# VH-VL binders against Basement membrane proteoglycan (unc-52), part 16

Target 1, 184 residues: Basement membrane proteoglycan (unc-52), of Caenorhabditis elegans (q06561r450to633)
Amino acid sequence: KDRLMFAGDAEGVTISDIEERTIDRNTPFSFFKTGYLTFDGTTDGVAKYWRLPQRFLGDKVTAYGGKMEFEIEFSGSGHHSSEPMVVLKGNQNILVHRVRNQEHVLRSDSPVRITVETYETNYEQLNGAAATREDLLMVLADLDAFLIRATHVAHQTSTSLGDVSWEIAVDRYTPDGLALEVEQ
Key: E = the ipSAE of ESMFold2; O = the ipSAE of OpenDDE; V2 = 0.75 times the mean of E and O plus 0.25 times the DockQ between their complexes.

## First folded at step 4 (VH-VL)

Design qa1 (from q08 with heavy chain S28D S56Y N58D, light chain S94R; framework fv_potravitug; at its last look DockQ between E and O 0.54; V2 from the best seeds 0.00; counts 0 for: pae E 8.1 > 2)
Fold by ESMFold2, look of step 4:
Parts: structure tokens; C-alpha cells; sequence
Structure qa1 (fold): chain C 184 residues (1-184), chain A 117 residues (1-117), chain B 108 residues (1-108)
């Protein structure tokens, strides 16, 4: 349902650090790869994140039980980032998702699709404690930020984001679709 | 409280197929990795594989080609099949619940599987 | 795959003593996704520690974990009679998930 397809337009996506202290709203993005938003600039050694636009924020409780998906591609070498792949902030709480086996999954110049089902078991707090259902529902009830990692390796020369979507559980497909009830 | 109960045949002949089932009582089935382990007598644990509630599986490469794990979400059950067993497959088999960040916090009671020589 | 080793193989101590158990990985365990389990004879493993240092629900405060990278430690500050069993480390940072061979804490 909600998607970003990047047909020559950033669609409100910006780059920031994880704390959102340095948001570069005038970043010159490249669109030479059809369907991708590409950043070739320096990260200045600071981990950077794609910061999703307002339509992915606010009251997103109906996303519980659904899934988020996006494609990433990067060019570069060196040690993989230890930063989270996805960061959700809401109601003064932060939950993160990390890719399982990321050193095997993420390879230079090899696009990969990341799928994260919206369950608390796919998230942890920044301190490493497992998220509870209550933590996730609270964050989703008033989502302030949705960040996707842009810096993947130490010596990165390029990073791209594509085909971002976030489906709600009850909107799986119609007609005759299997409905999942949203927990409130 | 979450409880896992497992069952299946415990005595097999070589070349037969091991088949075990684990039922989950209490708690949620969705969002977890439903996992099988084995422990040969006097030895350490080996991860056999897992299945997510959606049907996605991941298996230990050492058993790939012989193992399959399946799920029935309506019954809150998941099953292990291990084909072409031999004496090296003799072990106590465990089912367990895992999540991405907090591993295997609930375990079944274990089933001793013996493969006769 | 990531191979885990544990030392010592057997640790002979008395009740009330401090136990220190080591686990070493053949390569770095990303994000300190390392767990410790206790296993009594004839029973399934019991999760003690996850994320290298987080105590599982209902685990007494005498159990603590530390470490990062390739070197991890389980500490039992004051051994109780029920603690004289086997302890395993396990990594879940990279599939296939692997276990150490175990350390038996044996009563002197």
C-alpha cells in the first residue's frame, strides 16, 4: 500500500544520522538506476540513514502484523557497519532491526531485498534488550521517524534505496483475502 | 506460560524417516522461529533448523537434503522429518521457540530417537 | 560456520565459590549475539544469558555474562547446590547457529 518507487524524485526522503541531528534536505541524489534513489557523496565517516517521509509516520498501529520491504544496493569494501538496518522512533522510544547474517546477505554491487515483518520479535531496544509487543505498539501508535541504513561498509562509494513498501496486516490482498486482526 | 510438547516414534531402523511433531500451548505462534535441535548421547547440541510461522525455513548445511521442517499455524504445531537415518542420527531431539534477539527460551521435553544398527 | 570452544572442560568447585566459564569463537560474533544455557542431566537446556550480558526472565542475579568479539565469560558469583551441572555457550549471530562443547561444573 504505501510505497516509494523513485521515478526521478526522492519523494521526500532525506539523509540523516541516527539521532536526526544532521538532516541534509538538499542532498543531490542520482536516479540513473531506474527505481532507485542513489547517493554517491561522502559520509564523512558518520553512519547515515535514509529518512522516510511523513506518509510513513504518525499512527501506524495497523501496520502491526504486516511487513515492510525495501531494496538496497551499495558499492564499497571493508568491515560491515554495526549500525541497525531499520530504526523506528515513537512515543519517546526507539526500536531497531538488524539483518540476520548480514555479512553473508549484504554484498557489494549485489542488490538485495530486505523483508521485516512488523512483530516485536524482529526488534530490539538500542541497549540490546528484546522488544515487547507493548514497546512496538507504543512506537507504532505515534511514529516520529522511520530510518533505513544507508552506510553499510567502511569504504563505501555508493548507496541506493529502492522499492520501499509497508503493508498493513488486514490489507494483505482482496477480494477473498486472508484478514489478520490488528491488535490494540 | 508457553509450553512445548513433542511426540513421535523413538525407535527406527536404518534408512527410515524420522518424524517428530511439536505442539505449542500458551502464548503467540506468530513472530517466532520454531526450531529443532538434537543432542547425541554424551555430546553437545546441534541446531537442525528452523521454520518461521510464514513457512520460511533455514537448515543446518550438514543436514541439508535430508531434513524438512513444516508448520501448521492453525494447530500451532511444527514437525521435523529426517530421511535416510543411520546410527549417527541417534540423539535426543528437542523442539524450541526462538526469536531474532532472544534465543531459545522455551524447549520441549525431548524425545530420544534410537536408530538400530 | 562459527566454531565455539569452552574452557575449562571441567571446573571442580565447592558450593559458595565463584565460577568463571570461558567461551571463545573462531570469528567475531556480531552484535554480541551469544547466549549461555544451563543443562541438568535428563532435561532440556535452560536459557540463562542472551546478547552476551542480558539475563533471561527468572534467572537469579548470581548469573552474569560479559564479553564481545571472540571472547565471552559466564560468571556464577556464589555457587548453589543446583548449579553443579553443564553450561553451554551458543552463538546466534550467524546461521548455522552453533554451540560450544560445554563446561561441567563439578562438586569437589
Amino acid sequence: as target 1 above (184 residues)
Amino acid sequence: QVQLQQWGAGLLKPSETLSLTCAVYGGDFSGYYWTWFRQPPGKGLEWIGEIYHSGYTDYNPSLRGRVSISVDTSKKQFSLKLRSVNAADTAVYYCARGSYYKPFDYWGQGTLVTVSS
Amino acid sequence: EIVLTQSPGTLSLSPGERATLSCRASQSVSRSYLAWYQQTPGQAPRLLIYGASSRATGIPDRFSGSGSGTDFTLTISRLEPEDFVVYFCQQYGRSPFTFGPGTKVDIK
Scores: ipSAE 0.012, ipTM 0.612, lowest interface PAE 8.1, mean pLDDT 85
Fold by OpenDDE, look of step 4:
Structure qa1 (fold): chain C 184 residues (1-184), chain A 117 residues (1-117), chain B 108 residues (1-108)
Amino acid sequence: as target 1 above (184 residues)
Amino acid sequence: QVQLQQWGAGLLKPSETLSLTCAVYGGDFSGYYWTWFRQPPGKGLEWIGEIYHSGYTDYNPSLRGRVSISVDTSKKQFSLKLRSVNAADTAVYYCARGSYYKPFDYWGQGTLVTVSS
Amino acid sequence: EIVLTQSPGTLSLSPGERATLSCRASQSVSRSYLAWYQQTPGQAPRLLIYGASSRATGIPDRFSGSGSGTDFTLTISRLEPEDFVVYFCQQYGRSPFTFGPGTKVDIK
């Protein structure tokens, strides 16, 4: 299980756009929210993302079937972003997850835990095509980017990320073939 | 090939509880949102609710309070309970498989449930 | 909830003709998460199109979907005899998921 908790250090997390163009290598972060990494600043315009560190990248095939969780909080107003909440890049492929019912789930100054189980059914390509198992496994086999959306509303003044975890699974044989089960 | 098979009582009296079960064959159970629908005779479809393999549920607000959906992952089955039925609940009920970005690609054969005194 | 409407209620055409069915939403459907279903009397719905324009597995290429926001269209380029049934649109961008009332395609 990969886990990311913040205790006064950004732990290698950076801010970028979806193309992974770094906004600022010296991005000022704050840690006044216990367990959270906070970026104070307006994020108007292009959607920004938290770039997770190297320990979340590489061969992550064992994450299949596992649970991805993180907490987010923001301050601001305006319409909700239509950009993906989670972006996985690997082997020249991009898969994204978008959160349903954002207007009800994401509210200013109200922390929320997002859960995304690592199945192809929870991901799509940028063009809207549904992801296949093969697509997801290809991405996981050589994951080179793990992005979590940092921009949630049009007029945002602050955004925070906390308690990021990604469970791994263990292979086992089933009557239907090889399956992965979350390792606990 | 994925196949959904559903069963349950088709004739109820008012105030009774509708109970249907759907079994999934030939495919993965995990990763999908197992869903119930209904269709009154000659009318359109209504989404009743869904359950994820983890037990997460979401229900149509129009039926919230009367609806309960459960799952048995070991049997690859999920069930629908609708309490306090009345004539308005008469419909063909369908179970179906859904996913986050792809809607309902496999359906049960349907079960006519008639509520009559 | 998002309310879907469909037009026309009934569409009378002959085999070989082009059919154009409309679906409108009371508000914008997120990421065009709009599906089309075909339903033969006495049978469960059959998924035709998802994501507004993606054909489901096994669906003939005579079926196509288009649109975004609040306006969507299902097109059947050349009607086959088995196509003269009811078609429903459905949004899955926001819970509760909702269906249109349907369009019946009749033989002229």
Scores: ipSAE 0.821, ipTM 0.906, lowest interface PAE 0.6, mean pLDDT 93
ESMFold2 (binder alone), look of step 4: mean pLDDT 92; pTM 0.939

Design qa2 (from q08 with heavy chain S30D, light chain R31Y S54Y S95Y; framework fv_potravitug; at its last look DockQ between E and O 0.53; V2 from the best seeds 0.00; counts 0 for: DG spot H30, pae E 3.9 > 2, grease 19.1 > 18.9)
Fold by ESMFold2, look of step 4:
Structure qa2 (fold): chain C 184 residues (1-184), chain A 117 residues (1-117), chain B 108 residues (1-108)
Amino acid sequence: as target 1 above (184 residues)
Amino acid sequence: QVQLQQWGAGLLKPSETLSLTCAVYGGSFDGYYWTWFRQPPGKGLEWIGEIYHSGSTNYNPSLRGRVSISVDTSKKQFSLKLRSVNAADTAVYYCARGSYYKPFDYWGQGTLVTVSS
Amino acid sequence: EIVLTQSPGTLSLSPGERATLSCRASQSVSYSYLAWYQQTPGQAPRLLIYGASYRATGIPDRFSGSGSGTDFTLTISRLEPEDFVVYFCQQYGSYPFTFGPGTKVDIK
């Protein structure tokens, strides 16, 4: 149920590096593209991330089994970044999602919607080791950071984020509707 | 803990449809990619395709027009259909469990399928 | 699609020796998503290594993997009698997923 639509406002999104050592809270964003937050910044060889606001953080165990979705677009050329697309930090652990086949999915000036279901099988440790269900639940129980990659190619001239949402799973059919199940 | 058991007919005539089913025992069904492979005699393994628990599929382009994979989440089963078989489809067929980052850690026992003439 | 080659085709060694098996990809394997399997004749494959270097659950520490880009290696530090079977690599970085042709480890 959490959503960012970027209707002329950044809604608390900031720019940071993956370690959150530099957080730019005064970044001048553009909204000329309806529904998008756009940043035109120099690529300094350091991957930058959209840093999601507080309402996406805290106790998010109920998001297990749901999905997160967002749109991205960029302009630029060169080698694709090997950095993760999504970074979740919580309880002193970091889990990441990397886009499979990204060279064909992420193309300059071509918007794409990314969907990541909130299961441990869609995440790995920063170093590439597989995540366990306990790893994911621990991260979600006290989520400290939710980052989405903003730097996609080596010679990037602009980057945009749109329509961010994170929802709870509905995975049981009943005659009167769907029931929510978020744990175990 | 996780165990995969597969079954289906082992002898087919040309133009028939190959049909195999794999049942999953133990572990979670949700979040995994349920996958089929084959290994022709004297040849290496070939990835046929996969199905996510939601019904989303990915198929090897070489088989896309003939292959269908389906899932029954309530029974924790998934099935392979390969239409219009010929002698080149003779192989041992395997089902397996995969995830996005960790490939195929549990496999079925294998089913030899022979296509006669 | 990514074509995998393996060398040597057959590796003749004695128990207790170190085995080194090579896998080469026709193009870079994204994120080092490369796995190694062991297959005994007449049986399903057994996952040994994933992500180029991580051992699967229950795999002895004599098995190790390394490599990135297009070149990958499986090492068996001390061959046991049960290790004299076929090994193959598999990439899962891009569709379609593909397998190498295998390296048979034979007893000398």
Scores: ipSAE 0.355, ipTM 0.764, lowest interface PAE 3.9, mean pLDDT 87
Fold by OpenDDE, look of step 4:
Structure qa2 (fold): chain C 184 residues (1-184), chain A 117 residues (1-117), chain B 108 residues (1-108)
Amino acid sequence: as target 1 above (184 residues)
Amino acid sequence: QVQLQQWGAGLLKPSETLSLTCAVYGGSFDGYYWTWFRQPPGKGLEWIGEIYHSGSTNYNPSLRGRVSISVDTSKKQFSLKLRSVNAADTAVYYCARGSYYKPFDYWGQGTLVTVSS
Amino acid sequence: EIVLTQSPGTLSLSPGERATLSCRASQSVSYSYLAWYQQTPGQAPRLLIYGASYRATGIPDRFSGSGSGTDFTLTISRLEPEDFVVYFCQQYGSYPFTFGPGTKVDIK
C-alpha cells in the first residue's frame, strides 16, 4: 500500500496542469493542516493538479482491484470544475475519473474523502468512452503520471490534499480476474 | 456472457415488505454497482437504488427511507427490500448491472410485484 | 432531481425511414452522462447509447446519439421492423438517476 502523509514536507508532490506543465518549483506550500499539503493561491483559468511522486508510478498492475483514497479541501466560490478528479497516464494512454454530483460532494471549507477503486468500470477515456480492463492494465503497467485535481471551483483561494493511499496488492485475483471480461 | 436472474414474491398486501433477490452469473461481481429499478404498468422507469460490490449504497430519496439493498459477494447476489408497501409500489421490478461510466448493460428478467388488499 | 422529457411521445414512421428522438433535461447533465435504452414490451430495457454518443456493445451502427448540456438526440438512420418499440433516455450524472417518459416508435 502506497501512502502519502504530509508532515511539513511535500513528499515530492508538485502542481501542474493536466498536460503536466509544472508550476514554479518555488511554489510555496503550507502545512498548517495536519496531514495535508496546502497550496495558497488563486487557481483561476486552467485546472491544476497535484502530481504524485515517483513511488506511485511505474508498474502498478498489482493495484488492480485496490482502493485509492485521498482527502481534499478547498476554499473558494463559483462553478465547480468539469475537469477530471483523477488522471492516470501510462503507455500513451490516459484514463480519468470524474466525480458525480460535485455540488453536493465538494463544498468550500469542507474536507471530503474521495474513494476510487481501481477497476476499469471507474474510469473513462478523455473523450468519454468507457475504459476497458485492457485499457486500465496497460496504463497501470507503466504508469507515468498520477494526477489529482487541485482546482475545484472557479474562484479558488486555497486547496489541500491529504491522506493519499493506494492499495497495492499481491496477485489476489485468479488469472481469470485479470483477463479481459467476456461480455457476450 | 453476463446473466442476471431474479426472484421473489410477486403478490403482497399493503404494509408488507417487498423482498427480491438477484443472482449474477458470468462476469465479475467486483467493480460494479448492482442496481434495482421498477416500472409501473404502462409507465416509465424509476431508479430505486444501487449497491457497490463493497457494500456502499445509494438510494432514491423518493422512497423515503423504505428501501434497503444488500449484497452477498460470496454468492454473487444482491437483494432489495422495500418496506411498508402500498398500491403505488405495484410495478415490474428489475435488477441490473451498472458501472460508473457505462450505466446499465445487463438486466434481470423482471418481477411483477402487485400490492393489493 | 433532473427531470427528463422526451419528444415526441409517439413517432409514427415506416420501415426504412429515419427516426429522430429528443430528450431534454431540466438542468445540464453533468459530463453528458446520458444513456438511451430500447424496450420491447414485456422485456427489460436494452442499453443502446451511453455517454450521449457511444454505442453499447452489440448495438448496430444505425443507432447514434448526440447532444450535450440539456438537449440530446437519438437517431435511427434506417428503421428496421424490430425497432418499432419504446425508447427511454436516462441521466446518470447526478443522483438520483432519472429516466425520461419514453418515446414510442410506431409503425405507420
Scores: ipSAE 0.902, ipTM 0.954, lowest interface PAE 0.5, mean pLDDT 94
ESMFold2 (binder alone), look of step 4: mean pLDDT 92; pTM 0.941

## First folded at step 5 (VH-VL; framework fv_potravitug)

Design r2 (from a51 with heavy chain S30E, light chain R31Y S54Y; at its last look DockQ between E and O 0.55; V2 from the best seeds 0.00; counts 0 for: pae E 4.4 > 2)
Fold by OpenDDE, look of step 5:
Structure r2 (fold): chain C 184 residues (1-184), chain A 117 residues (1-117), chain B 108 residues (1-108)
Amino acid sequence: as target 1 above (184 residues)
Amino acid sequence: QVQLQQWGAGLLKPSETLSLTCAVYGGSFEGYYWTWFRQPPGKGLEWIGEIYHSGSTNYNPSLRGRVSISVDTSKKQFSLKLRSVNAADTAVYYCARGSYYKYFDYWGQGTLVTVSS
Amino acid sequence: EIVLTQSPGTLSLSPGERATLSCRASQSVSYSYLAWYQQTPGQAPRLLIYGASYRATGIPDRFSGSGSGTDFTLTISRLEPEDFVVYFCQQYGSSPFTFGPGTKVDIK
């Protein structure tokens, strides 16, 4: 199980856009909120993401079926971002998870735990097309990027990430060991 | 390839409990929200509730007090119970497969449940 | 909640003709999360389109979806005899997800 527990260190997490261009390189993170990594700054313009460190990348096929969890909190106002909450990139493929009913789930100054089980049914392609099991396994087989949205509202002044975990089952088999079910 | 088959009693008296079961064939059970719908004669679909393979449930608030959905992952089955039925519960009941994104790609054949004294 | 309306209520056409069905939402549907279903009388619904424009598995290419925001369209390029049934839309962009009342395609 991969975990990020922040205790005065960013643990290799950076801020980027969805294209993984580093943003606000010179803006230090804060750790005022216990257990959280905090970015203080406006989020006007391009949506920002927490880019997870290398230990969350690579061959993550064993994460299939596993639970991904993290906590987020933000301060701000305005309409909610339409950008994906989670972005996985691997093998030149991108899969995203958009949180349903985020206007009811995400509120300013109210921490919330997001849970995403690692099934293709919880992901879609960036354009909204369905993700197949094969798509997900291909992405997991060589995961290049793991992004968690940091921009949640139009006029955001602060955003925090905490308690990130991703179940990686060591007893799971490689993609060849996972049966691909053909639905059509 | 994926197929849902449902079964259960189709004729009930008022105050009885509706009980239906849906079995999933030809596909994975994990990762989906297994859902029950009903459709009264000549009317639209009504969402009853859903259950994740882990057992987490969500119910229509209008039916919450009377509805119970259970799952048997090992059998790839999930069931619906609707207590204290009345004439308004007369409908064709459908089981369906849904993802996190609430569109439903496979459906059971439907079961007509008639509540009559 | 988002209320969906469909027009026309009944569409009378002949086999081989093009059918255009409209689904309108009372509010903008997030991410174009709109699905189209086909339902034959006495049968379960059948998913045709999801995400406004993506055909579900096994759906013939004569079915296509388009639209965004509040206006969505299902198009059947060439009606087949089996297509003369009811079609309804469903949004899943916001809770509670809701269904349209349906459009019946009748044989002229």
Scores: ipSAE 0.878, ipTM 0.929, lowest interface PAE 0.5, mean pLDDT 94
Fold by ESMFold2, look of step 5:
Structure r2 (fold): chain C 184 residues (1-184), chain A 117 residues (1-117), chain B 108 residues (1-108)
Amino acid sequence: as target 1 above (184 residues)
Amino acid sequence: QVQLQQWGAGLLKPSETLSLTCAVYGGSFEGYYWTWFRQPPGKGLEWIGEIYHSGSTNYNPSLRGRVSISVDTSKKQFSLKLRSVNAADTAVYYCARGSYYKYFDYWGQGTLVTVSS
Amino acid sequence: EIVLTQSPGTLSLSPGERATLSCRASQSVSYSYLAWYQQTPGQAPRLLIYGASYRATGIPDRFSGSGSGTDFTLTISRLEPEDFVVYFCQQYGSSPFTFGPGTKVDIK
């Protein structure tokens, strides 16, 4: 289970656009809100993403069937972003997760915990076409980027990320001696 | 490929509880939203609600107080209960497989449920 | 909740003709999450299009979808005899997930 708890440190998280062409490695983050990484900068209408550190990347096939979880909070108003909530890039493919009913799930100044089970049915290709299990497994086999949306509304003044975790599948591998070794 | 088969009592009296079951054959049971719809005679489809393999449910607000959906993952089955039925609940009921994004690619054969006046 | 309307209610055409079916939403449909289904009488719906424009597996390319926001279109480029049935749109941008009233495609 990999986890980011943000106890006064960004733990290698940076901010970038979805293409990772602009990566802000020296962004002045705030830790005033306990357990959160906070960015108070303007978006200027440009979609920004929390870019997760190297320990969330590489060979992540064992995460299939598990879940990723994180908390988000923002301050601001206006139209909700149409950008995906999670972006996974690997093996020259991109898969995204979009939150259903986000206007009823995401509210200004109200932290929300997002859970995404690591199944292909929770992901689309970037153009919106359905993901297959093979698509997801190939992306996870050599994961190059794990992005979480940081800009949620048009006139955002603050964005925060907290308590990030990614775990392997629940005990369905427990009878397998090799799987038990991997899980523990 | 994937096939859904449904069954249950088709004739009810007012105030009884509608109970239908859907079995899933082929494909994975995990990762999908197992969904119930109904279609009143001569009318369009109405989404009733859904259940994820974990047991998490979401219901149409218009039916929330009367509906419950359950799952038995070991049997690859899910069930609908609709309490306190009346004539307006007369419809063909369908089970279906939904993606996270809620388009529905496989459907059961349908069960006509008639609530007598 | 989002109300869908479909026009026309009935579309009378001959085999080989092009059919254009309209679906309008009372509010913008998030992410263009709109699906089209075909339903023959006495049978369950069949998914044709999802995400406004993507064909489901096994659907012939004579079926295409387009649109965004509140206005969506299903086009059948050349009607085959089996296409003279009812078509429903369905939004999945917000709960409750709702269906349009249907458009019947009739043989002239």
Scores: ipSAE 0.263, ipTM 0.707, lowest interface PAE 4.4, mean pLDDT 87
ESMFold2 (binder alone), look of step 5: mean pLDDT 92; pTM 0.929

Design r3 (from a51 with heavy chain S28D S54R, light chain S54Y; at its last look DockQ between E and O 0.03; V2 from the best seeds 0.00; counts 0 for: pae E 13.0 > 2, placed apart)
Fold by ESMFold2, look of step 5:
Structure r3 (fold): chain C 184 residues (1-184), chain A 117 residues (1-117), chain B 108 residues (1-108)
Amino acid sequence: as target 1 above (184 residues)
Amino acid sequence: QVQLQQWGAGLLKPSETLSLTCAVYGGDFSGYYWTWFRQPPGKGLEWIGEIYHRGSTNYNPSLRGRVSISVDTSKKQFSLKLRSVNAADTAVYYCARGSYYKYFDYWGQGTLVTVSS
Amino acid sequence: EIVLTQSPGTLSLSPGERATLSCRASQSVSRSYLAWYQQTPGQAPRLLIYGASYRATGIPDRFSGSGSGTDFTLTISRLEPEDFVVYFCQQYGSSPFTFGPGTKVDIK
């Protein structure tokens, strides 16, 4: 239910590196592709990320058990990036999501929709270890940053982000009865 | 932009404890692995260990039992202690910033530590 | 732990020549998490390449990296006078993070 539609506005999204330093403050975004935020800035060998705005941050515990979705598209060639697709920072911890077999999923000039269910099984810690449920809940309880990878290949000429959404959990069934995740 | 400055005693006797401190200036302290390396004279670098800004540590097994790394987030500092030193511990010691991916982009100036009888 | 070896130990070349430095790992390096550093005597290391092939900020185009698995290379396309120093590879695919013994690029 939280969405970014990019109807001619960046809606508070910025471009940064993984350390959240703004790299190209004076490079304007483009909206020529309907529903997308496009960045054509020079690739200077620094991996770039879309940094999501404040409404995606703060207390997001109710997002546990839901899903986040977004569309990406890029133009370019060369080796695929080894960096994570999603970075969540919160409560002094960092968790990341990596797209499996990304070379088979991500193709130049071909938009793709990425869906990540908000469960610890889809995340790992900075050191590569699997995330625990407690790790994910703590990060979500005080989310400081939500980054989506913008640099996908070595010789990239453009990168686009579209239709970002983050939905809260729905009712869940278990063998011992219904388990409800209360919406906040 | 980011600077690491390190200090500590450079002359030690066998069995003493090496103690070095590194201060971080410019940039964020959070989200990085604060790391110690050493380089014996004329030799390659050895990773000693790291500390995450929240205090979690990871050490080179070759130094297990002798090394500890600590952090003071309020002062943006981290420290190395190496117990029971001997001549093999003579080296230039470096602090460094480890990225999320564990490559090291900013380094301290180095501290020569000599262990002599 | 992953042991890195570098060859040659010393590479004797003239300015303007192409240098090819090799780094071999005792086992596959996860995700090609391999970095190259340059070190001038008496100074701290300088990061050149990370992720096997990505240049660090401010590193000139004559430096390039390639490789995967157990075999990695650093190429200096045209040696400049300042390039006659020592180069180390470093793996960060698994702990402990280890360095190669170095290759000295020496003027012949």
Scores: ipSAE 0.000, ipTM 0.457, lowest interface PAE 13.0, mean pLDDT 84
Fold by OpenDDE, look of step 5:
Structure r3 (fold): chain C 184 residues (1-184), chain A 117 residues (1-117), chain B 108 residues (1-108)
Amino acid sequence: as target 1 above (184 residues)
Amino acid sequence: QVQLQQWGAGLLKPSETLSLTCAVYGGDFSGYYWTWFRQPPGKGLEWIGEIYHRGSTNYNPSLRGRVSISVDTSKKQFSLKLRSVNAADTAVYYCARGSYYKYFDYWGQGTLVTVSS
Amino acid sequence: EIVLTQSPGTLSLSPGERATLSCRASQSVSRSYLAWYQQTPGQAPRLLIYGASYRATGIPDRFSGSGSGTDFTLTISRLEPEDFVVYFCQQYGSSPFTFGPGTKVDIK
């Protein structure tokens, strides 16, 4: 299980756009909220993402079937972002997860836990086409980017990320074939 | 190749409990939201509820007090119970496979349930 | 909730002709999250299109979808005998997801 805990250190997390161009490199993160990484700054324009560190990248095929969880909080107003909540890039492929019913799920100054199980059914291509299992496995086989959306509303003044975890499933053989067990 | 096959009693009296089961063949059970619909005669589809393979459920608020959906992952089956049925519950009931994004790509053959005294 | 309407209610055409079905939403459907289903009498619905324009697995290329916002279209380029059934649209852009009333395609 990959886990990201924040205790006064960004743990290699950076802010970027969806193309992984570093944004606001000189803006320090804050840690006033216990367990959270916080970025204080306006998010007008291009959607920003938390770019996860190297330990979340590489061969992550065993994460298939595993649960991805993280907690987010933001301050601001305006319409919700239509950009993906999670972006996975690998083997020149991009899969995204868009949270449904964002207006009911995401509210200013209200922490929320997002759960995304690592199945193709929870992802789509950037253009909205369905993701296949093969697509997901290809991405996971050589994951080179793991992005979590940091921009949630049009007029955002602060955003925080906390308690990031990604369970790794263990393959086991059963009489009925291959089964996956999620590691705790 | 994915097939959903459903079964259950099609004739009920008022106040009885509707019970239907849907079995999934030719595909994975994990990762989907297994869903029940109904379609009254000459009317559109109504979403009843769903169950994730891990057991979490969501129900239509209009039916929440009477609906129960369960899952047996080992058998790749999920079931619907609708308590205290009345004539308004007469419909063809369908099970379906749904993704996170809530479009439904495979459906059961449907079961006509008639509630009559 | 988003209310979907479909037009026409009934579309009478001959085999080989082009069919154009409309689905309109009472408000904008997020990300064009609009699906089309086909339903033969006595049978379950069959997913044709998702995401407004993507054909589901196994769906013939004579079926195509287009549109965004509040206006969506299902096109059947050349009607086959088996296509003369009912077609529903469904939005899943926002909860609760809703279905249209359907368009019946019958033989002229």
Scores: ipSAE 0.883, ipTM 0.932, lowest interface PAE 0.5, mean pLDDT 94
ESMFold2 (binder alone), look of step 5: mean pLDDT 92; pTM 0.932

